Miniprotein binders against a2bj90. Designs and how they scored, part 149

Target 1, 235 residues: a2bj90
Amino acid sequence: MSRSARRKTSALNTVLRVVEVFASIQGEGPFTGTYSVFVRLAGCNLRCPFCDTRYAWSLEAGKPLGVEELVEEIARYEPSLVVITGGEPLLQRHPLNSLVEGLESLGLRVQLETNGILPAPARDEQLWRVYHVVSPKDVPVRVPGAKLHPSWVDYARATGRAWFKFLVANEQHVREVAEYVAKLGIPRSRVYIMPLTPEKLDMKELLELHSRIASLAVKWRLNFSPRLHLLVQLP
Short names: E, the ipSAE of ESMFold2; O, the ipSAE of OpenDDE; V2, 0.75 times the mean of E and O plus 0.25 times the DockQ between their complexes.

## First folded at step 18 (miniprotein)

Design SX41 (at its last look DockQ between E and O 0.80; V2 from the best seeds 0.66)
Fold by OpenDDE base, look of step 19:
Structure SX41 (fold): chain B 235 residues (1-235), chain A 106 residues (1-106)
Amino acid sequence: as target 1 above (235 residues)
Amino acid sequence: NPDDEDEAQEFLKIARIYQRAAERAARRGDYDKAIYYLYLAVELLLEALELFSNPEIRKQIAQELQTTAERIEAYAKKLGDPELAELLLELAKRLLEEAKELAKKS
């Protein structure tokens, strides 16, 4: 391999395409209420009809940022958690491992949001050490091309650092989630259901959806994920 | 059962949330999103229909299902993907037939 090819591969491992970086409260999943810096990565392998971040679907929607510069930017916010999200963050797996290494060197906690289509981290990846919230899109919402990669179940069992967050609209969806996680051997304590909320709901509509899905979570003995940021009008 | 009627009323409220969201999406030209929200509304309307025993309410829900299916058809015709449009049109027709059958049994 030529010196030029090695420099191009090294540059590919140190640059992320980033849509936005902002501070807010983690509104979803096991870290709800945590002061967090969000890093929204560009590019997605899905086209979910309900997606509220369609602007992140193209890789070209992101600006190229160096990992070192991005670590410094994140650190200035003094976050309790760094949330890596986007379209699908694992499309940028190589530079993402470098980002995680940089953030962990500063003692920062990292949480990844993923759709679970791509393989879980291997033991030799920096991503192995972080927290993961996996949001399957095959059940119950059945997005075309979505399928949970089996390695996420194995990763969850091996590390205890994965949770599964499912979008639901009704009781039938909650039933399908309960059956799906039982079949896969995912502990119910690692399962969250979250209301599927359309954009531009009023606060009354938003609360009504939250109330219904929370009641179903209790009935089905599952954890409930709010969309807290929407309820408190944060980004 | 009074508890079943209260639950059914909740399903109707949520179905209407998704229907209004679909209309907002359609006004923006997001017909894929609009259709998806209408299907979520259909699922909730069907859940409500299972809980209501009152024939007049069941008939109203069946009519709302028909109207929703017609909207799905109308939005599918506006999609830029002809293969997806054809698939969704077929699904809308099946839903419309089901809704008509439910309205006759009510």
Scores: ipSAE 0.548, ipTM 0.804, lowest interface PAE 1.0, mean pLDDT 91
Fold by ESMFold2-Fast, scan of step 18:
Structure SX41 (fold): chain B 235 residues (1-235), chain A 106 residues (1-106)
Amino acid sequence: as target 1 above (235 residues)
Amino acid sequence: NPDDEDEAQEFLKIARIYQRAAERAARRGDYDKAIYYLYLAVELLLEALELFSNPEIRKQIAQELQTTAERIEAYAKKLGDPELAELLLELAKRLLEEAKELAKKS
């Protein structure tokens, strides 16, 4: 017996602003290579200069979708992982918790991608129970207003369900990341560095940036995240 | 090796990737992206100047840094934000002065 009645009741009249839903391979972070459905939520609390999804910045970019309808759409893909991204998904926190409840009731594994400005989940939220990849934008990429909320470090220690993924372009960035995570008490085992890849790179340029940052990850004893979907030309 | 020409060329190659990305962004009218990518190229070139002591390598890196700073100035003038444009122009001027000083080091 599933939690069918409770799930249906908790999802009634709950709506998310959704930019797109599509199947692909997770190309980044700890779940690289996983067959996934991506749910891009509208709205963002940052204006990163390197952002390649500027079309998602406004809440008005999203189509209103009911949580129950969205759960059914996602389930039809039969994914190994549901990746909730955006903009900044935590801007739609209340209906997002309802979405997570619906997906968890079907046994689906959920990963949230967040900039970490808004607080980490509280223990009574459904979001407490899922995986989080936190991408700080204060260090090393220095986006104004992008201070990481300290509760994310506590959440990572308490649950083991958060990783920190940093965009880097050079060794000075990696040094700044190492100093940053040491000061905050983030274990290196939960830290990924990922190449900052501008739009429309050719394959040779993509490989060169990946190779450089991977070498720095080995040198600095940090985990490496590729952008695998770009290398294999998937969305 | 701080005098390794092949190692220095690898730094220049990565910096040029960001410079080309900046040109593509500017052609699309994304001047804020263009400036940001040029800033990444500047950071790589400054890093290279700290690593390499050979005068000819340092002159080549300093020349690339000067060219990159001039492009930042040009793109900053295209932004619809006069405060940001002024800040970026002052940063570019400081980078040019630093490049001139570092080019004299041997």
Scores: ipSAE 0.653, ipTM 0.827, lowest interface PAE 1.3, mean pLDDT 86
Fold by ESMFold2, look of step 19:
Structure SX41 (fold): chain B 235 residues (1-235), chain A 106 residues (1-106)
Amino acid sequence: as target 1 above (235 residues)
Amino acid sequence: NPDDEDEAQEFLKIARIYQRAAERAARRGDYDKAIYYLYLAVELLLEALELFSNPEIRKQIAQELQTTAERIEAYAKKLGDPELAELLLELAKRLLEEAKELAKKS
């Protein structure tokens, strides 16, 4: 089947369940501060107690949107980065690859956020070429069933397109992260620790948690990720 | 010693941030989230016990552990998951015993 026929078939048969699309800044990880459009996909394979997007857990929370329509909507924002998040976006892997293809055909830069339970992209997937921020939930926060798929480490080594971000609340958590990444062979330059920030903190509390974790990042020679959007009160 | 007290107050301050967050989550009916935040407070308090030997500081930590354990017990009873609730009640029992032991050693 020709490439043109595949695009028409994809547009007609491929639909993403989308919870929300909005413009903001990327507040976390290696692209912090970048003007971004966020696409929150429905469905998650975890039920983390600390999750701040519980409204995205069910696939039924998403509205069906065609990939071509979604690409056009995203493009109107003229984003510097398209952040695909969720729930767990890889639960909708097939139409997600179609979305990535459409975005890349317009020269739009894409970053995926994933909990890393499902395997990393294969070389023949469109997702192979995008950036990934992988947030394992088995260490230190120990969510049951949240084992990082080992292919993510292989993918990171092969491509240089993955970073690993860990929620931490204290120094023991940071120690556990350091042990975990050393065991997996993940270099420190690819590791971010981020403060576990409960919802609705006042500014003093929010800054206190950021300051504590940033100090630990320096002490343990790991990268620090803020939650910048919370500090500047953006979605 | 004065520096030990100031550093210990930092641990207590952060533990209280998580305790207040737990209360907010509980008011919304999110008891699993509330208990998770109380567990984070416990971890901070136990870390502080590894760092501070001053008896008055350790008594303050024991008081916070007592309060935190009582809150875990209260919220665990409100979960709709009996298996998880039983585990959390056992945790609360161990924490109350530890707090009592710490007060004795002071």
Scores: ipSAE 0.676, ipTM 0.839, lowest interface PAE 1.4, mean pLDDT 89
ESMFold2 (binder alone), look of step 19: mean pLDDT 79; pTM 0.771

Design SX42
Fold by ESMFold2-Fast, scan of step 18:
Structure SX42 (fold): chain B 235 residues (1-235), chain A 106 residues (1-106)
Amino acid sequence: as target 1 above (235 residues)
Amino acid sequence: NPDDEDEAQWLLKIARIYQRAAERAARRGDYDKAIYYLYLAVELLLEALELFSNPEIRKQIAQELQTTAERIEAYAKKLGDPELAELLLELAKRLLEEAKELAKKS
């Protein structure tokens, strides 16, 4: 086997388990309103009680797609932002770095959504160079096993490419978030609170939850993330 | 306090959104979601209870808290995941005890 053939064979063995790929508007976090393509990876290391994407919990829920094939599929959407979500995308870390490399080679902006249990990217990873929205599940939502890896705070300080987004339902949750981020040394400017919205809310209920959490964001001097896609009835 | 009572009414409204969501989840057999949404409703009811000064309204909220805690216990028993069921049953026991203490206080 030649060196060229070995590199080609290695690339063919770089496979991601993908649940779905679709175009929408990023409804959450620092890039709210951006035309995006969403890539949902299979597999999760948590079993959050409030999870709306339980169909993605198993790796077997994803179809195997080669990195190059996935890059081509994503590129056809001509997105302003590629949102890689899941499950927990970092469970497929090795092929995910290869995907990011391919997307960045095309000049595409990439955002990863992660629960932050697994370590933040190292400087020699392609993932070091992209945006990360970290959604801790230990506070305030108290999912067992969901401890934020401390390297995410260091990564945020070193790169300016990580934000922390917390699901909240009430003021006690916001207080717990404020205490949590202060203890960990996370700057408040990097913190978003977002309404915890159950499935199948009507528009009045969605607006009530958004209004309440937005009001608390102002009161506590934190950033607010809507769930805009739900309000405008997009995927 | 008029401002406190307005906020308390808003909290009750949000609690009822989570209670309805819990009922929908339970009808689909998603008992862990149902329990979690009821837990959020309890937290909101507790916040509202502290803001109301009217004794009759406080008693009504305390009764709603007790009923909600009992629903959490019932749903936890229907879970197919023994480890998750154990964690949620412990939460339900704490909420039932809290509701019981509030009933004594009123």
Scores: ipSAE 0.607, ipTM 0.805, lowest interface PAE 1.5, mean pLDDT 85

Design SX43 (at its last look DockQ between E and O 0.80; V2 from the best seeds 0.62)
Fold by OpenDDE base, look of step 19:
Structure SX43 (fold): chain B 235 residues (1-235), chain A 102 residues (1-102)
Amino acid sequence: as target 1 above (235 residues)
Amino acid sequence: SEEAQEFLRIARIYQRAAERAARRGDYDKAIYYLYLAVELLLEALELFSNPEIRKQIAQELQTTAERIEAYAKKLGDPELAELLLELAKRLLEEAKELAKKS
């Protein structure tokens, strides 16, 4: 194997395509309210019609950043959590493992946001150690090409470091989620339902959607995820 | 009664969101929001016993289906457009039948 091939493979493992880095409050899932640095990675394997981050769908929308430089940038914010999101972060799995290693070496907690189409982390990956919020797109919204990889259920059971967050608009969606998680053997304590919120809602409309879905969460004995950042007008 | 009114309010939220998406040329998103509105209108319809309210919901379903048809014709994907047009036609027929029973 030529020296040139090893250098190209090393460079690919140390560079991420990053759309944006910013500090805010985690608005969603089990870490809601946490002061967080968000790292939005470029590229997605889906084209969800309701996506609010369409600008991140192409890998070309991201700037190439070195892992070391990105770790230093994140550390300057003194975050309580690093949230890795994007289109689909796991499309950049190799350099993402290097990023996680760097962040964990500084004692930073990491949460990944994923659509769950790609396989869950293996035990030998740095990603095995972090928290994951999996947002399936096959239920209830049925995005074409979306299918939850079964390894996420196994990962959740093995580690206790995964939660499943579902976008819902009505009670039928909540029913479908309840049936789906029961069939997969996912404990309800690991399931979050979140309101599907259109863009450019007024605060009254946004609150009404939250109120309805929160009531359904109680009725169906599921956890509720707000979109807190929208409610408090943060990024 | 309060729950049914909530469904109608939320359906209208998605209908307005669809109009905003359509104005941007996001017809895929617009149609998706209209289908979410349809689901909520159908849920509302099951909860209302009042014939006049049921008739109004059926009319709103019809109008929503017509909008889906109009936006589907503007999609760049002909196969998806055809599928959505067929679904809109079925919804229109269902809405007309519901309006007659009300």
Scores: ipSAE 0.448, ipTM 0.768, lowest interface PAE 1.1, mean pLDDT 91
Fold by ESMFold2, look of step 19:
Structure SX43 (fold): chain B 235 residues (1-235), chain A 102 residues (1-102)
Amino acid sequence: as target 1 above (235 residues)
Amino acid sequence: SEEAQEFLRIARIYQRAAERAARRGDYDKAIYYLYLAVELLLEALELFSNPEIRKQIAQELQTTAERIEAYAKKLGDPELAELLLELAKRLLEEAKELAKKS
């Protein structure tokens, strides 16, 4: 399709199923600490047992919102970063590209969170230009049916706009992550390990899990991701 | 000993989280947290040779596996429950053999 036809098609598919929009701090990964607006899209292609956002699994959980309306709502928060999350946002790929186009036209910086099962963006997609934090669920947490699409590694190498984040609970998990990323050729500078933190931990429990995984990150020469929003009690 | 107590404390964090999840009826989540606890306890068995510590860890593994079995029976998926019961049994056998090597 021509550039003009792709633009028209993007505009025609301009409704997203949205579970929630809220302001907070990005608590995870390379943009930790950034004042952000979170857009949680409905629908997921996985049913992870540890999922904290099960209310977003069904596409019907989202309310239909027009992309233009959503861009205006997001802009009112004056965010430093717009985080698109879910469920799995790439299930709504067509209108998501329209949302990204609208946000970027206002100069807003965008980050996508994805489980990486669906392919990485193509060069002619608006999503090509945004930042991605990819959280594979086939290692170490081994969710059935979760296989990272190989295009994410190619995308990361071509653009430098993707990082890989893994939930871990112990050193065996960290070893599995290290072996996995080495096999795929993902450099350590792009890899984050993050403590798997159940809901409703008290502060002592949260700090114990963070401390253990941070020590393992140093030992294994990987980046550490906190769950900062939990430590500071933000959504 | 101090390192072994760290493994036990962290395993108990996941065990308590599993109890909370089970009270909410989230038995799949509860079982997953119990598996994380088992993995930590098995790692501790590989690292520590003190017989009393290894016996304590093996007892924790036994209790945790029994809870996995109990929660698996509450799942609405009998095929998944059977797989989880089999996995728990294999973990118990491995832990028992590792504890004997102390």
Scores: ipSAE 0.675, ipTM 0.835, lowest interface PAE 1.3, mean pLDDT 88
Fold by ESMFold2-Fast, scan of step 18:
Structure SX43 (fold): chain B 235 residues (1-235), chain A 102 residues (1-102)
Amino acid sequence: as target 1 above (235 residues)
Amino acid sequence: SEEAQEFLRIARIYQRAAERAARRGDYDKAIYYLYLAVELLLEALELFSNPEIRKQIAQELQTTAERIEAYAKKLGDPELAELLLELAKRLLEEAKELAKKS
């Protein structure tokens, strides 16, 4: 009996609210350029003004899918990376651990994208073993209620499996990021800055924002994350 | 001067994005993008002393203030609307003063 089947008596451990599953190229962060399957989970604990995926804010936006069925669907794409995103995936923490267990059993590499408000994984969670890109929304973009949980810094130091990715629009934002990560003791090598790109930019505008933020990354000795999928017109 | 023109071009990208968001009824998003434009323009004022560039910044601040005022009136939050109207008023006065000195 599979691990998911054993947990079917607990709805909290076996069913995820899923908005969409699709293949694309990871356009952001440390795995930029990787052939990936994206799993967008429903529900979010923030209401960011710049959010591109407002359709995923409600848990009701997601269709209920069993962990085993979802693992099988993902596996059919034969991905180099499974990107679990949302909303905020950690809102569905218990069934998410079961999904990660299933994906790891197939030898699939997993990356979680999270706003970092909820605590980092504990050592006995399957989530402890996978990669995390943490996108704080308190600094510099100042979303109300978006305080980074301090356990993410401890997790990053203990495992080497977390990076911190910040949306920035100008040099003052980069300065605030540099001060923030220094105060928290986050090494610059684990920090990415990424251009804050509104919807429906033309290619010239998109490139101009990318060029400016990339130049600031060089100046401030931080890593740069593009939004590569936007530049190549992929989902 | 090319650096100053880059600041103005990027501020205008956020201003155009705000206009598109407002046309969709996303006034919270529109105001956020206008705030990013304000931050860029204020940053440019700290870096550039050239009178012609400062006059261009004044024009952009005036445009941004007028848009914040218009979108604030569309928000369902009277307290937030009042704060944004006060911000718009302050930006407009700053723009007028800069225009006189440039």
Scores: ipSAE 0.654, ipTM 0.838, lowest interface PAE 1.3, mean pLDDT 87
ESMFold2 (binder alone), look of step 19: mean pLDDT 80; pTM 0.771

Design SX44
Fold by ESMFold2-Fast, scan of step 18:
Structure SX44 (fold): chain B 235 residues (1-235), chain A 106 residues (1-106)
Amino acid sequence: as target 1 above (235 residues)
Amino acid sequence: NPDDEDEAQWLLKLARIYQRAAERAARKGDYDKAIYYLYLAVELLLEALELFSNPEIRKQIAQELQTTAERIEAYAKKLGDPELAELLLELAKRLLEEAKELAKKS
């Protein structure tokens, strides 16, 4: 079947497997500091060694929730931003499009966090209209099976609604990111580097790591994403 | 210069942060996470080694690389995936040989 035909048949599914829904501050990416509701969807198509949300890897980790019920739950928080994350949210693409439609009908801004392995939205999807933070896992962190789908670069150029956020530990990683985005034609204004933080850092270590990566962002003329929620001890 | 010395010291500190994170992951049985953090530590140690000219410091870094390679080997043996374990053991053996050569050079 064509991609359009597949979307139409899958749109009959209006149930999402949801791990958790909670209010916090967006700590990462272009909307850092925004009062947000986080919707963590179950299921992931990667097994990243550094993953802190391994409890979300299985689809069975998620509770089945109807789209309308989930929209109502999200709306009660009165958020400035709805962050849909996971696992990998695009594994539940078709009910996700229905969720986005419901949220947009309420005037809510939606941001999707994705690993970018699955294709970018098509023009006739509700997902075409929302913001996407794509976190490639092929460069520089080299997770097996994590090739970025080329359609994300085309989507970013066409819409201006995608940014690319890269986990980095050192300057060599930043160099690899700079080379990667240049080869793909991704504008530096759409690129964020973010510190790859291991668990259980004390506050001084967290601040020092953030400071060093931020300095590299200035040096390489890239945007910097903190992990603000870790610094202020929010979920 | 003073900036290179500051950078080199920070890289050593960050490598040790990842090594401690690897130990915590190993204690939880997350050997894949532990090995990943140890390889990040290796990258940081190699970068620090390029910035230090002092032979004694370079020798200490080479010894730390050897210890890290041995730790990777030990954790790889505890993985439940024999094919992945074999691949990681091969990578650790190469790192161990590199570390031994670096220790001899200076």
Scores: ipSAE 0.471, ipTM 0.750, lowest interface PAE 2.5, mean pLDDT 85

Design SX45
Fold by ESMFold2-Fast, scan of step 18:
Structure SX45 (fold): chain B 235 residues (1-235), chain A 106 residues (1-106)
Amino acid sequence: as target 1 above (235 residues)
Amino acid sequence: NPDDEDELQWLLKLARIYQRAAERAARRGDYDKAIYYLYLAVELLLEALELFSNPEIRKQIAQELQTTAERIEAYAKKLGDPELAELLLELAKRLLEEAKELAKKS
């Protein structure tokens, strides 16, 4: 199917439930330090005990916004990166594809944050062409029901546009991550480990935890993700 | 070894950080988060015990594990989910027995 026919099809779903839209710096993952607009979509298929955005769990927490209205709002920020997060954004997959098409038509770089439970994009989706940071919640953090969909590994190999980001507290967690990604065939170059921070850390504790996890990333030959926004006190 | 002592002190410090986070979560009535942080503290204490046990460290870890298990039990009862509470109590008992076993094997 042509791109024009694909546009007509995706335009049939034109409303997203949106919790918030705000400008900040991407603090995590492969695009750390990038001036970004964050679009938090409502609804989640997990109830992670460490979740800091519990206000986004319900679909009803989001206000209905038209895709074209949302594209215009995002464009006004003039971002270097659009980060679509949630909840779980893939719960609103069809209007999300329409949003992605609109953002790409403006030349905007798009990154999705996803828990990876729902399948990876198919080749005929607009989502196929954007970046994905997949945050598995089955290892090492052991959230019930949080099994990574195997299609994400295939998508990462086919496109080079997916990375896998894991929350870790100690070396045993890093070992579990290393075993997990080896078993699934995820290349280490696509793997990030990130400090599992509780909400109230003083700056010295936060820096020390970052330092320890970064040292483990070097030791285990994995990439390191900070939580930069916490260090610079941005949302 | 000074490097080993630094690693041990960090594991103990991080366990205490998660225990404090659990207490704060519990004060807010967020018992699932509190229990999760207590399990992270237990994992860190077990790692410390595996790597660097001497009699004083084992005694300290055993006491902290006992206190942590008691807190998990108390918070599990507040969840209002009897099935989940039973599972969490069973996990707490298993972790305590594992800690006792590791203390013996040093």
Scores: ipSAE 0.450, ipTM 0.733, lowest interface PAE 2.6, mean pLDDT 84

Design SX46
Fold by ESMFold2-Fast, scan of step 18:
Structure SX46 (fold): chain B 235 residues (1-235), chain A 106 residues (1-106)
Amino acid sequence: as target 1 above (235 residues)
Amino acid sequence: NPDDEDEAQWLLKLARIYQRAAERAARRGDYDKAIYYLYLAVELLLEALELFSNPEIRKQIAQELQTVAERIEAYAKKLGDPELAELLLELAKRLLEEAKELAKKS
C-alpha cells in the first residue's frame, strides 16, 4: 500500500464508538472506592439476560469519537482511574489500544472490564500493560455463547494484572466458582465474588444480599466485590 | 438445625425477590430477563425445599414452583419463540415433578 493509504488505515484505528463518558466512584472489583471516569464503548458479543446496559449492545449506540479527542475529554476529569467498559470493549480492540497508549502517556491508570470471550492481550499490545477485570459469563450465570478464553488465565499468571469477578446469588454458585477456578488454576487471590443484584431492590434487601455474599466470600476464602455505586446511589 | 433454618428462610426470601424482579422486567417487556430471574427463583426454591422439614412449608414451596413454571411458560410465549417456549415448559414441568417428589418424602 501507498503511504497515503497506510496513513488513512492508521486513522481508522483511532476512532471509537462511545456510548457515554462520566465521572463516578468505581463500585466493583479490586479498585472499589476509587474516583474514576467511566468510558462505555458500544457493541457487545453477548446478550446476557441480567444485563442493565442493553442500550450499549449495538455498535450503532455509540458516537464515533477520535482517540485524541477522547483522551482530552477524560483528562479534564483528572481521574485516579480510567474504567473502560461497555458492551464488550475488546470488540473495538485496535482503536482501544491507541486509547490506552494515549492515557498511559498522561500517567493515567487504566482498568478494562471484559467478559473474557475474546483473547487476552498479546505482549505487543498496549492493553498488555493495563489492569483487567474479567467477568466470565459461562460460570455460574451460564449465558448462552459465553466461554472464557483460556489465554486470560495465562495472562493473569504472567502479569498479575487480571482478576476474575463472578456474579453469584447463593452458596451453590460460589461452589461452582470455586470448582471452576481450581480447574483452571486461577489463584484464589485473583478471584472476586459479587452479588447478582436484580433490579429495584430496596436498600434493606440490597444490603442483606451484600452481607450474605460477603459471608460466603469469607467462608470460601475468596475476595468480595460490592456493588458500592448501588448502595450509595451513584451511576 | 438453626443455621439450616436461617439458610432456608433466606433462600425463600431471595427466591421471592427474584420473582418480583421478574414481574418488573416483564412489565417493561424484558421477557428474557424475566425468565432468567424466574429460573434463579426455581433454583433457590428447590434448595430451600431440601432444607425445610415442615410439610406445610414444603407444600407452599411446591405450589410456588408451579406458579413460577406457569409464569416462565407465559413469558416464553411473549418472546414469539414457540420452540423455546416448549423447551422451557418441559424443563419447568420436570423441575416441578422433582419438587413434588421431594415434598412427598416422609
Scores: ipSAE 0.603, ipTM 0.807, lowest interface PAE 1.7, mean pLDDT 86

Design SX47
Fold by ESMFold2-Fast, scan of step 18:
Structure SX47 (fold): chain B 235 residues (1-235), chain A 106 residues (1-106)
Amino acid sequence: as target 1 above (235 residues)
Amino acid sequence: NPDDEDEAQWLLKLARIYQRAAERAARRGDYDKAIYYLYLAAELLLEALELFSNPEIRKQIAQELQTTAERIEAYAKKLGDPELAELLLELAKRLLEEAKELAKKS
């Protein structure tokens, strides 16, 4: 059999390790407020100390689901946006491209959440065509091993389909972000700062933190991302 | 300066929020998360200390910094990774020394 024929695996039979699928409102980033289906993939290449989804760190935390089955499940929610998150979704890059192909065939808008350690999509990947929210973990949160791959900056410039979302607690963090994005040549128009919320805050504390970070976004001429789902008590 | 006072008060409030989050994480055995939140609290306390002129408040912040460094040391010893624990203990020691130096300059 030819090498080409043996390399052609059916996209519809590709398997993903999936932790959970649920409907909610996108609470973060450029699509805040959008009715979305969240697909949490298993596996992560970081161990962020502030991580709220530690249950997704292992690939074994995910149930094996066929791409075709997963596409059908997602479609039943009739979402305005499909948010693929994790762990780190790009660890399952091959089957993820197959999932994206299936979702796009239905006219569904797809957003990927990634830590940006693994390279940005190549032009021949289905992932090239979807939206990406890149959450660097080297600045200001300083997670060991969390170096942003430089191809994400090139991808953002080439496509206009990537934004960079940073967790911040105070003005010093915002200054670090501003210096970081200037050094890498990331336009401020593609940068979001978001409150670094510790575990369960009361509603007044949560609102005050949001207000303070939003004010810093105005001062530093950056975009602001809320954590809307926390404010309205959704998953 | 009234704007510095308002900012300093917010930094203290936020530091205490992270300290409470650290205690909650520690109760669940998430010592790495607890240490991270305590480190954030320490940064916020150091920033607040530079903005306050009142000697009594500065002394209270210096004491909170010392307590925070001691808590980082205690939680680092609970980690299962001896190399990481040693690194975090050294960071806590440096923070404690900074806190003592700043307390003298009150």
Scores: ipSAE 0.529, ipTM 0.769, lowest interface PAE 2.1, mean pLDDT 85

